# Miniprotein binders against b1l550, part 47

Target 1, 279 residues: b1l550
Amino acid sequence: MRLPEELLERARDIHSEAPSHRIKLDRVGSFGLKVPVEFKGFLLLAEADVWVSLPEGRRGVDLSRQVEAIYELSNPPKDPFSLCREAAISLLEKLNYADSSGVSIRFDAPLQDGESLKYYGVEISSIASDEIINKIRVEILGMTACPCTAELIRAYKSSEIAATHTQRSLGILEVSTKAEHPDPDKLASIIERAMSSPLRTYTKRPDEGGLVIRSLSNARLAEDVVREMIHLFLEEFGHLPEDTHILAAVRSMESVHMHDIYAERSFSLDEIRKEISSH

## First folded at step 21 (miniprotein)

Design ga11
Fold by ESMFold2, fold request of step 23:
Structure ga11 (fold): chain B 279 residues (1-279), chain A 94 residues (1-94)
Amino acid sequence: as target 1 above (279 residues)
Amino acid sequence: GEIRITVEIEKDGRRIRFMYVITDPRKLEYYLEEIERIIKLWGATRIRITVEASSEEEARRLADKFRELAERLGYDEIEVTREGNRFTVEAERE
């Protein structure tokens, strides 16, 4: 049974009161929501966080309005990118005392892999204030083959083994921009193309052999992968605003080590162009 | 070519500015529909949409689409101005 609505006339509105300490808060929200989304014909259950800023003169946030804002837009399920951008604006409209709002959405993106599927990680966010800043992080596994060991084996006269160690490497591209979110499939493709080869969900023996040979033919250090990711990113997304910020990184689970290798570069489009033009 | 769209929406003196840099013409309709939904979500009483394209003809066609959008949404004071390949659609309502 619900309580009588008449009680709202008699109860204090705790959230609209002034706090005992007048300190603004940057993020107050509902985190870990489960939200249905539609991505490339797949119905997925994504995880979402929603928040707003809280001014120093307001005690609390109307948390039910935050949750309502995103669920209204997610029923029926829709594209997660439009949902993210639209929800950020809806939050700021519904909670007009806030200076800013934010939405993040995380899901595993399905990707065609022959007659099967594979996946990659996606996290997007939109922050709205007097402008909108959109961020996307894509993570996908690929294969790398060590060029150092490959060169040693090539130089070894009596060896009939054409080999090097190979491993899974996690590639990461993170983009923050005033423009719309970049296409996640294109970001995933950039990462995979920078690797020695993509991973497959399964292979038959002839295809497996071909994959390994391809990897040896494209042997790359983690550092090489990061540089190639940046090169390919600039070819595909050089049109984005000059203050667009990018992180390119690789965490390689080197098969001959007990630990991972990590390489990373952060830059703005303006910054990297000046760096390249100075050479 | 490249299409640039900058949108300003305003309600009760509060403005939000956002943009799109579209290089795939197949995605144009998707973003036009999103812009319309955002204008409605904000409840905008004033909008300013600036469009830029590789040719004046293309930019004009896009500006006409935004003029039509403003009319569909009930804006009564719609003005279109031009500066080279850049068109600005401004509209107000109550």
Scores: ipSAE 0.824, ipTM 0.937, lowest interface PAE 0.9, mean pLDDT 91
Fold by OpenDDE base, look of step 22:
Structure ga11 (fold): chain B 279 residues (1-279), chain A 94 residues (1-94)
Amino acid sequence: as target 1 above (279 residues)
Amino acid sequence: GEIRITVEIEKDGRRIRFMYVITDPRKLEYYLEEIERIIKLWGATRIRITVEASSEEEARRLADKFRELAERLGYDEIEVTREGNRFTVEAERE
């Protein structure tokens, strides 16, 4: 049942009233929206968050306008990158009392794996104020083999390829830049290449064997993986603005321990270049 | 070659700046279309677009495209300035 529209004329606008406490809010919005996006030829249902700032003199945000802003741009479905950037701008236009806006879009990105599909996690964000900052977070699972155990086993038993424990490891690259969002497939590739081996959705026995052998022959500490990720990132994305901020991290789900090993480095492109040049 | 596009849009005293660093020429048209959509979406009364490219010729061609865009969108007082391989297109509408 829809209430009579006449009531709107009689009702006070609660959102535009002065609040009891004049305090600015940084983010007010709708979280957990579902929006269709087109990505690499796939139509995906993504999760989205939209928000704006709220000035101290306004009680509430027009939440319906926020929702309309992103859905207007989502029909027809488009790539999540342009959607994110355009929606951030649209929010500021539609909600002119806001000095900042933000959009986040999350989905599992399909990645071809032979005749099957694997995936990596993606979160794309755009924050708009006097400038737009674009953020992307990519998470993908890989496999690591422990070089320490391998060395011990090699010392114990003469073997051409030393056995070692392997584990699933989550690699993370988060990039914040004033440029457009970097290519998530490239980021995922960097993470996979930094691991001992990639994971596969489907393996036949010979393929599985090869994957394990590759891992054993490319044993890496979590620390090694992070450093390799940074190195590969600089090679691929060194053209980004110098104030671009990066988080490179690995969470290794250790198979011989009940706990995980975690390693990370946060840096700007300018900072890391200076660090490397000093050596 | 790398193309850097910086866009500044203004409306009612509010300014927003955003930029692109394009290394794949095949994506250039995609971003040009996005810039147009953003300008329209924002309702910008003033625009400033700076293009930097590896060659003067490429930068000039891009600047010309943005000039044409400004004209098509009804902007007046379009000015194009050059500094080396950097071109700036400024336009305003009443």
Scores: ipSAE 0.826, ipTM 0.937, lowest interface PAE 0.6, mean pLDDT 93
Fold by ESMFold2, look of step 21:
Structure ga11 (fold): chain B 279 residues (1-279), chain A 94 residues (1-94)
Amino acid sequence: as target 1 above (279 residues)
Amino acid sequence: GEIRITVEIEKDGRRIRFMYVITDPRKLEYYLEEIERIIKLWGATRIRITVEASSEEEARRLADKFRELAERLGYDEIEVTREGNRFTVEAERE
């Protein structure tokens, strides 16, 4: 049912009124939207949140304009990164009473895995005010092999035994920058290369054996996985602005324990370069 | 080589500044198209685009592309200035 537009002349415009309590709000928006995106030739259904700041003198947000801002840009489906950055600008333009806007988009990114596919998690955001801050978080599972147990078994009176426990580990890179979002595939590649071995969708027995042997030759502490992520990140993305902030982390689901191991480091590019140059 | 593009757009006294640090020249057209779309979305009446590259020739070619973009979008009073490998395109419209 569509009501007559003439009713707008008679109804109070609740949104434009002053509130009873003049308190500004940091984020007012529409959360959990489903938005089609195109990533590497795949059509994906992403989850999006959109918001703006609300000044103390305005009672409400034009919610239809928020939803309009992102859906107009998503038809036809396009690259989620361009969509995110453009939607943040569109929100601020359409809702000109706000001093900031934000957009976040979450999806599973496909990766080729032999003749099959695997996925890694991506969340991006763009926050617009007098500048634009872009953030990306990538999460991907890999395999780690414990070097401590490997060394103990090697020392156990036998040179023929090459063994240790292996487990799934979740690698995380999160980047916040004034420049465009880093390429998510490059971030995922950095995480996988820091691990003892990648995970596969499926393997045949000879290939499974090779994957395990690779992990044993690349046995690595969770702490060293994080250090390797940072090293590889600096090689690939050292060109970003000096105030770019990074979080590198790994959560290892240790196969011989009832609990996980976690390692994390946050830093700016300027900070980490000074730290490295002191050694 | 690295290409740095800084964009400042303005409408009704409200300014937004954003930047790109492009290391893959194959992505240049993708970002140029995005910059044009953002200028349109904002409805900018004033723009200021600064381009830096490793060579003067490369930076000049990019500045020429932004000058042509400003002309195509109907901007008047287009000014291009140079300082070494850095070019600035400024444009204004009613």
Scores: ipSAE 0.835, ipTM 0.941, lowest interface PAE 0.8, mean pLDDT 90
Fold by OpenDDE base, look of step 21:
Structure ga11 (fold): chain B 279 residues (1-279), chain A 94 residues (1-94)
Amino acid sequence: as target 1 above (279 residues)
Amino acid sequence: GEIRITVEIEKDGRRIRFMYVITDPRKLEYYLEEIERIIKLWGATRIRITVEASSEEEARRLADKFRELAERLGYDEIEVTREGNRFTVEAERE
């Protein structure tokens, strides 16, 4: 049922009224929107959050304009990176009372695995004010093999390839930068390369055996994985602005324990370069 | 070579700055198109685009593209300045 237009003309604009308490809000918006995006030839339905700041003198945000902003840009579907950046800017244009805006887009990214697909989790964000800061978080599962157990078994029974416990490990790279969003496939690749081995959606017997052998031959602590991730990241993305902030982390779902092992390092490119050069 | 593009757009006294650091030349056109869309989307009355490249020649070529963009979009008083391998294109419209 549509209300008569005449009634709309008589209604007060509640959003534009002065609030009872003059307090600025940092984020007001719509969370859990579904937007189509095009990624690597796939049309994906992504989850999106959109928000703006609200000045102290305005009671509410025009939420319909926020929703309109992102959907206008999502038709036809485009890559989520451009969508995110453009939408953040569009929000500030459409809602001129806001001094900041933000967009977050989340989806599972397809990754080719032979004739099948695997995936990694991705969250893309852009925050706009006097500048735009782009953030990307990539999460992908890999496999780790424990070098400590391997060494114990090797000492007990001499073997070229010592048995050890293996487990799934979640690798995380989060990057915040004034540059464009880093390539998520490259980030995922860094994480996988830092692990003992990647996971596969499907394996034939010879492939499965090879995967396990590779893992055993490349046993790594969670700490090793994080350090390797950082090293590989610097090689690939060292060109980013020096104030770029990175979180590298691993959560290892240890197969011999009830608990997980977690390791992380947060750093800026400037900070980590100074650290490495001092060594 | 690495190309750094810094874009500053202004409308009604409000400024937004954003940056690209391009290492893959194949993506250059993609980002140029995005910059154009953003300028149009924002309705910028003033733009300042700074490009830095590994060579002066490359930076100049990029600056020329942005000058042409500004012209095409109807900006006036286009000024291009150089500092080494860094070029800045400034343009304004009413």
Scores: ipSAE 0.827, ipTM 0.937, lowest interface PAE 0.6, mean pLDDT 93
Fold by OpenDDE base, fold request of step 23:
Structure ga11 (fold): chain B 279 residues (1-279), chain A 94 residues (1-94)
Amino acid sequence: as target 1 above (279 residues)
Amino acid sequence: GEIRITVEIEKDGRRIRFMYVITDPRKLEYYLEEIERIIKLWGATRIRITVEASSEEEARRLADKFRELAERLGYDEIEVTREGNRFTVEAERE
């Protein structure tokens, strides 16, 4: 049932009224939208959040305009990066009382694994005000082997290949930059290469054995993984602006403990270069 | 070579700045098209686009593309300035 449009003439514009308390809000928007995106030849249904700031003198945001903004840009489906940046700008244009806007898009990105697929999690965001800041977060699982246990086993019982516990570990790279979003596949690759071995969706017995042996021969602490991620990131993305901010982290789901081991480093490109150059 | 593009768009005294650092030449057209879409979405009355490249020739070619873009979009006051391998295209419309 649609109410008669004539009622709009009689109804107060609640959104434009003065609020009871004159307080600015940082974010007001719609969270958990589903929008189609095109990514690496796949048509995906992504989750999206859209928001704007609200000035102290305005009671509410025109939420329908926010939703309209992102869906207009998502038809036909396009890549999530352009969608994110364009939608942030469109929000500011359509909602002229806002001094800032934001868009976040989340989905599982397909990654080829032989004849099958694996995936990584990705969140793409853009914040617009007097400038646009782009943020991307990539999460992918890998495998780590513990070098400490391996050393203990070696000391106890001599073996050519030291037995040790292995586990799934979640690697995380989060990048905030004034440049365009970094390539998520490259970020995922950095994380995988920083671990003892990647995970495989499909393994035959010889392949599985080889994967485990590789991990054992490339045992790494969570700390090692984070440091390797940073090293590889600098090699691949050193061209980004100096004020680009990075979070590199690993959460290891240790197989010998009920708890996880976590390690992280937050840094800007400028500060990390200075740190490395000092050694 | 690395190409840096900085875009400033202005409407009714409000300015937004954004930038690209392009290392893969194959992606250049993709970002040029996006810049055009953003200018249109914003309804910019004034634009300032700065390009920096590894060579003067490359920067000039890019500046020419942005000049042509401004012309096509209906801007009537277009100025191009140079400083080394950096070119700036400024355009305004009523």
Scores: ipSAE 0.827, ipTM 0.938, lowest interface PAE 0.6, mean pLDDT 93

Design ga11
Fold by ESMFold2, fold request of step 23:
Structure ga11 (fold): chain B 279 residues (1-279), chain A 94 residues (1-94)
Amino acid sequence: as target 1 above (279 residues)
Amino acid sequence: GEIRITVEIEKDGRRIRFMYVITDPRKLEYYLEEIERIIKLWGATRIRITVEASSEEEARRLADKFRELAERLGYDEIEVTREGNRFTVEAERE
């Protein structure tokens, strides 16, 4: 059933009125949208949020227009990074009373793991105003092996045991930049390479043994995982604008404790270069 | 080599500036196509595209691509200026 279209002429346009309290709003949007995306040949169902700013003189936002902006661009499904950047522009164009727009898109990125698949978490966003700021957060699980316990066991005179505790660790890289979003696979690779060993979906016994031996031979403190992530990031992405902001972090689910440990560092490219050059 | 592209688009006095720092030449066409789509989405009446590359020849080829893009999209007021390895393509339409 469709209501008579003539009602549009008789009804007040509530959204375009001035509000009783003239207060600017920073984000008014539609959150939790499901959008199809194409990533490395996979068709994925991503979760998206879209929003715009609302000036003090406008009572409401045209919510149908903002949803339209992202869905028009998502059919047929396309690359989530282009979708994110283009939708942010489309939102400002369609809702020209807004000073800024934002789009975020979240999905699990498939990653080849031998003859099977694993995944890592991706969240991207684009904020458009007089410029566009692109942000990407990548999260991937790996394995860490404790070097402190390994050294104590090595030093134990009666022990022939080559051992230490290992645990899952969640590595995080978050990048905010005026340039295009960094390649998520490169960010995930940086995180995995910084850890003692990657995780596998499954292994056969000989391969599992090799994985464990490599983790023991590459024991790392959580603090040094973060430092290695930063080092590898600078090698790969040092070309980004000087004011690019990075957060590098690890949350280690320590197998011998009831709690996690957490290490993080945030910095701009300009800041970290000055810090390194001062030594 | 590294390619830097800065894009400024304008419609009705409203300007948006964004940039790319491309180090993988295989991604160049992907971003060129995205820039064209963004210009269309905004409905830009004025564009200013600055390209920098490691050589004058490479930067000139990129600038020529943006000149051709502006022509194809119906911009009749097209200026190209050069400062070393840096080219600026400015265009406007009514």
Scores: ipSAE 0.822, ipTM 0.937, lowest interface PAE 0.9, mean pLDDT 91
Fold by OpenDDE base, fold request of step 23:
Structure ga11 (fold): chain B 279 residues (1-279), chain A 94 residues (1-94)
Amino acid sequence: as target 1 above (279 residues)
Amino acid sequence: GEIRITVEIEKDGRRIRFMYVITDPRKLEYYLEEIERIIKLWGATRIRITVEASSEEEARRLADKFRELAERLGYDEIEVTREGNRFTVEAERE
């Protein structure tokens, strides 16, 4: 039932009132929305968060306007990158009392694996104020083989190809930049190439054997994986602004332990270039 | 070559800046269309677009496209300035 419009005209706008405590809030919004997006020819239902800042003199945010802003731009479905950037701007336009806005979109991205699909996790974000900052986080599973155990077994058995324990490892690249979002498929590829081997949705017998042999022959520590990720990232994305910030990380689900091994490096492009040049 | 586009949009004294670094020419039209949508969404009364390219000729061609965009969007005062391989398009509307 809809209330009579006459009653609505008599009601105070609670959101526009002065708050009991004059305190600015950094983020007020709707989290866990579902929005359709187009990605590499797939129509996907993504999870989305939208928010704006709230000035000290305003009691509340018009949350309905936030929801309307993103859904207006989501029909027809478009790529999540443009959606993020455009929605961030639209939020500031519609909610003019805000000095900043933000949009985050999350989904599993499809990746072709032969005749099947594998996937990686992606979160795409844009934050708007006096400038727009674009952020992307990619997570993909790969396989690592332990070089330490391999070396021990090699020393013991004197074999050319030493057995070792293998495990799934989660690689993470997070990039924040004033430029457009970097290509998530390229980021996923960097992570996979930095590991001992990629994972496959399905394998034929010869392919499975080859995959394992390659992994054993390319044994890497978690530390090796992170360093390789950084190296490959610099080769592929060295054209980004110097103040671009990167987090490279790996979580190795070690098969001989109940716990995981974790390694990370946070850096800006200018910082890491200086570091490499100093060596 | 690498194309760098910096966009500044202004409305009621508020200014927002954003940029693109384009290495794949196939994506150029995609970003040009996005810039147009953003300008419209914001309702910008002033725009400043700076383009830097590997050659003067390429930068000029892009600047011309942005001039045409400003004209199409109804901006009345449009100025184009050049510094080497960098072009700046400034436009204003009431």
Scores: ipSAE 0.829, ipTM 0.938, lowest interface PAE 0.6, mean pLDDT 93
Fold by ESMFold2, fold request of step 23:
Structure ga11 (fold): chain B 279 residues (1-279), chain A 94 residues (1-94)
Amino acid sequence: as target 1 above (279 residues)
Amino acid sequence: GEIRITVEIEKDGRRIRFMYVITDPRKLEYYLEEIERIIKLWGATRIRITVEASSEEEARRLADKFRELAERLGYDEIEVTREGNRFTVEAERE
């Protein structure tokens, strides 16, 4: 059913009115939208948030227009990175009373794991104002093996045991830049290479043994994983704008403790380069 | 007691706008030095600095400091305009 259009002649346009309290809002939008995206040949159902700023003199935002902006661009399904950047621009164009717009898109990215698949977390965003800022966050699980316990067991008087505790560790890379979003697979690869070993969807007994031996050969503290992530990131992405901001972090679910260990470093590219060159 | 400073720097049509709200006068020189460092780091060819204070005399003294800063940095075509307690220093260089 559709209401008679004649009613529009007499109805107030609530959204265009002034509010009772003239206070601007930073983010007004639709959150938790489901949008189809195409990533590496996979059709995925991503979760998206869209928003704009709202000036003090405008009571409401045209929510249908902001939802329209992203859905018009998602049909047919396309690459989530282009969708994110284009939708942010489209939002600002369609809602010209806004000073800024934002789009975030979250999905689980498929990754080959031998003859199987595994997944890692991706969140991208684009903020449009007098400039465009693109942000990507990648999270992937790996394995770490504790070098401290390994050394203590090796030094044990009858050192017939090669052992240490191993645990799942969540690696995090977050990049904010004026350039286009970095490739999420490259970020995931950096995180996995910094770990003692990757996690597998499944292993058979001989392969499981090899995985554990490999992790022991690459035993790492959480702190050293973060440092290695930074080193590998600079090798791969040192060409990004110098005001690019990075957060590198590890949350290690230490198997011998009731609690997690966390290590983190945030920096801009120019900041970290000066730090390294001074040592 | 409140001092407001708005800075716009521009190079080749690219514009960045930022501001300060200073309620502690002991911090004024710290922010003036910061603005100078920012202008130098950006390499701005055009700057526009707006100063507002609780009195015209105070705003004028601040605007004079920014005019002198622009001169010291080698800007020409420096223009200072007034509207009430608001002074604007605009400058450009080659």
Scores: ipSAE 0.019, ipTM 0.137, lowest interface PAE 6.3, mean pLDDT 85

Design ga5
Fold by ESMFold2, look of step 21:
Structure ga5 (fold): chain B 279 residues (1-279), chain A 94 residues (1-94)
Amino acid sequence: as target 1 above (279 residues)
Amino acid sequence: GEIKIVVEIEKDGRRIRFMYVITDPEKLEKYLEEIERIIKLWGATRIRIVVEASSEEEARRLADKFRELAERLGYDEIEVTREGNRFTVEAERE
């Protein structure tokens, strides 16, 4: 059932009125939208949030225009990174009273794992105002092996015995930059290479043995994983603008404890280069 | 080699600046197409594109692509200037 169109002449346009309290809002939008995206030949179901700033003199946001902006660009499905950057511009254009717009998109990215697939977490955003700031967060699980226990067991049982506790560790890289979003597969690769070994979707017994042996030969503290992630990040992405901000972190689900261990470092490219050059 | 592209688009006195720092030449065409789509989405009446590359030849080729883009999109006043390996393409339309 559709209401008569002529009612628009008699109804107040609530959104365009001034509010009772003239206070600017930073983020007003539609959150939890389902958006199809295409990533590496896969059609994925992503979740998206869209928002704009709202000036102190405007009571409400044209919410249908927000949803329209992202859905117009998502049909047919396309690369989520292009969608994110383009939608941020489209929002600001369609909602011209806003000082800024934002889009975030979350999905699980497929990654080849032998004859199967595994996935890692991706969240991207683009914030448009007089400039565009792009942010990406990648999370992927790996395995860590404790070097302290390995050394104790070696000293006790001779150099021929290698054993230690191993556990899942969640690696995190988050990058905020004025340049285009970094390649998520490269970020995931950096995290996995910093770990003692990758996790596999499944293994046969000989492959499982090999995986464990590799982890023991690459024993690392959570702190060492963070440091290695930073080193590898600088090798791959040192070209980004100097004010690019990075968070590198590991949450280790220590198999011998009831609790997790967490290590992190935040830095700008300018900051970390000065730090390294002073040593 | 590294390619830096800085784009500034303007409509009705409102200006947005964004950039790309490209190290993989295979991605260049994808980003050129994205830049064109963004210019259209904004409805820009003025654009300023600064291209910097590792050689003058590379930067000139990219600047020529942006000049051609501006011509194709119907920009009336197109100016290209050079400072070393850095080219600036500026264009306006009604």
Scores: ipSAE 0.825, ipTM 0.939, lowest interface PAE 0.8, mean pLDDT 90
Fold by OpenDDE base, look of step 22:
Structure ga5 (fold): chain B 279 residues (1-279), chain A 94 residues (1-94)
Amino acid sequence: as target 1 above (279 residues)
Amino acid sequence: GEIKIVVEIEKDGRRIRFMYVITDPEKLEKYLEEIERIIKLWGATRIRIVVEASSEEEARRLADKFRELAERLGYDEIEVTREGNRFTVEAERE
């Protein structure tokens, strides 16, 4: 049932009233929206958050306008990166009292794995104010083999390929830049290449064996993985603005311990270049 | 070659700046279309687009496209300036 529109003439606009406490809010919006996006030929249902800032003199945000902004741009479904950037700008246009806006979109990205599919996690955002900053976070699982245990076993048994414990490791690349969002597939590839081996959705026995052998032959500490990720990132994305900020991280779900091993490095492109050049 | 596009749009005294650094030529057209959509969506009364490319010829071609865009969108004051392989397109409307 829809209330009579005539009631609007009698009702106060609560959102436009002065608040009891004149305090600016940084983010006010709708979280957990579902929006369709097109990604690499797949139609995906993504989760989205939309928000704007609220000035001190306004009680509330027009939330309906926020929702309209993103859904207007989501039909027909389009690339999530374009959607994110356009929606952020649309929010500022529709809600002109806001000095900043933001959009976040989350989905699982399909990745071809032979005849099957695997996936990696993607969270993108665009924050608009005087400028637009684009952020992307990619997470993908890989396999790591421990070189320390391998060395101990090698010393003990004198085998060419030393046994060692293997575990799943989550690799993370987060990039914030004034340029467009970096290619998520490239980011995922960097993470996988930095691991001892990738994971597979479906393996036959020979494939599984090969995967394990590869891992054992390319044993890496969590620290090694992070450093490799950074190295590969610089090679692939060194063209980004110097003030681009990167977080490279790995969480290794250690198979011999009850806890995980975590390693990370946060840096700007300018900072890391200076660091490398100093050696 | 790498193409850098910096877009500044202004409406009612508010300015937004955003940028593309394009290394894949196949994405160029997509981003050009996006820029157009953004300009329309924002309702910009003033636009400033800076294009830098690996060659003057490429930069000029892109600048021409943006000039044409400005014309098509109804901007009546359009100025194009050059500095090496960098072109700046400025356009204004009431």
Scores: ipSAE 0.823, ipTM 0.936, lowest interface PAE 0.6, mean pLDDT 93

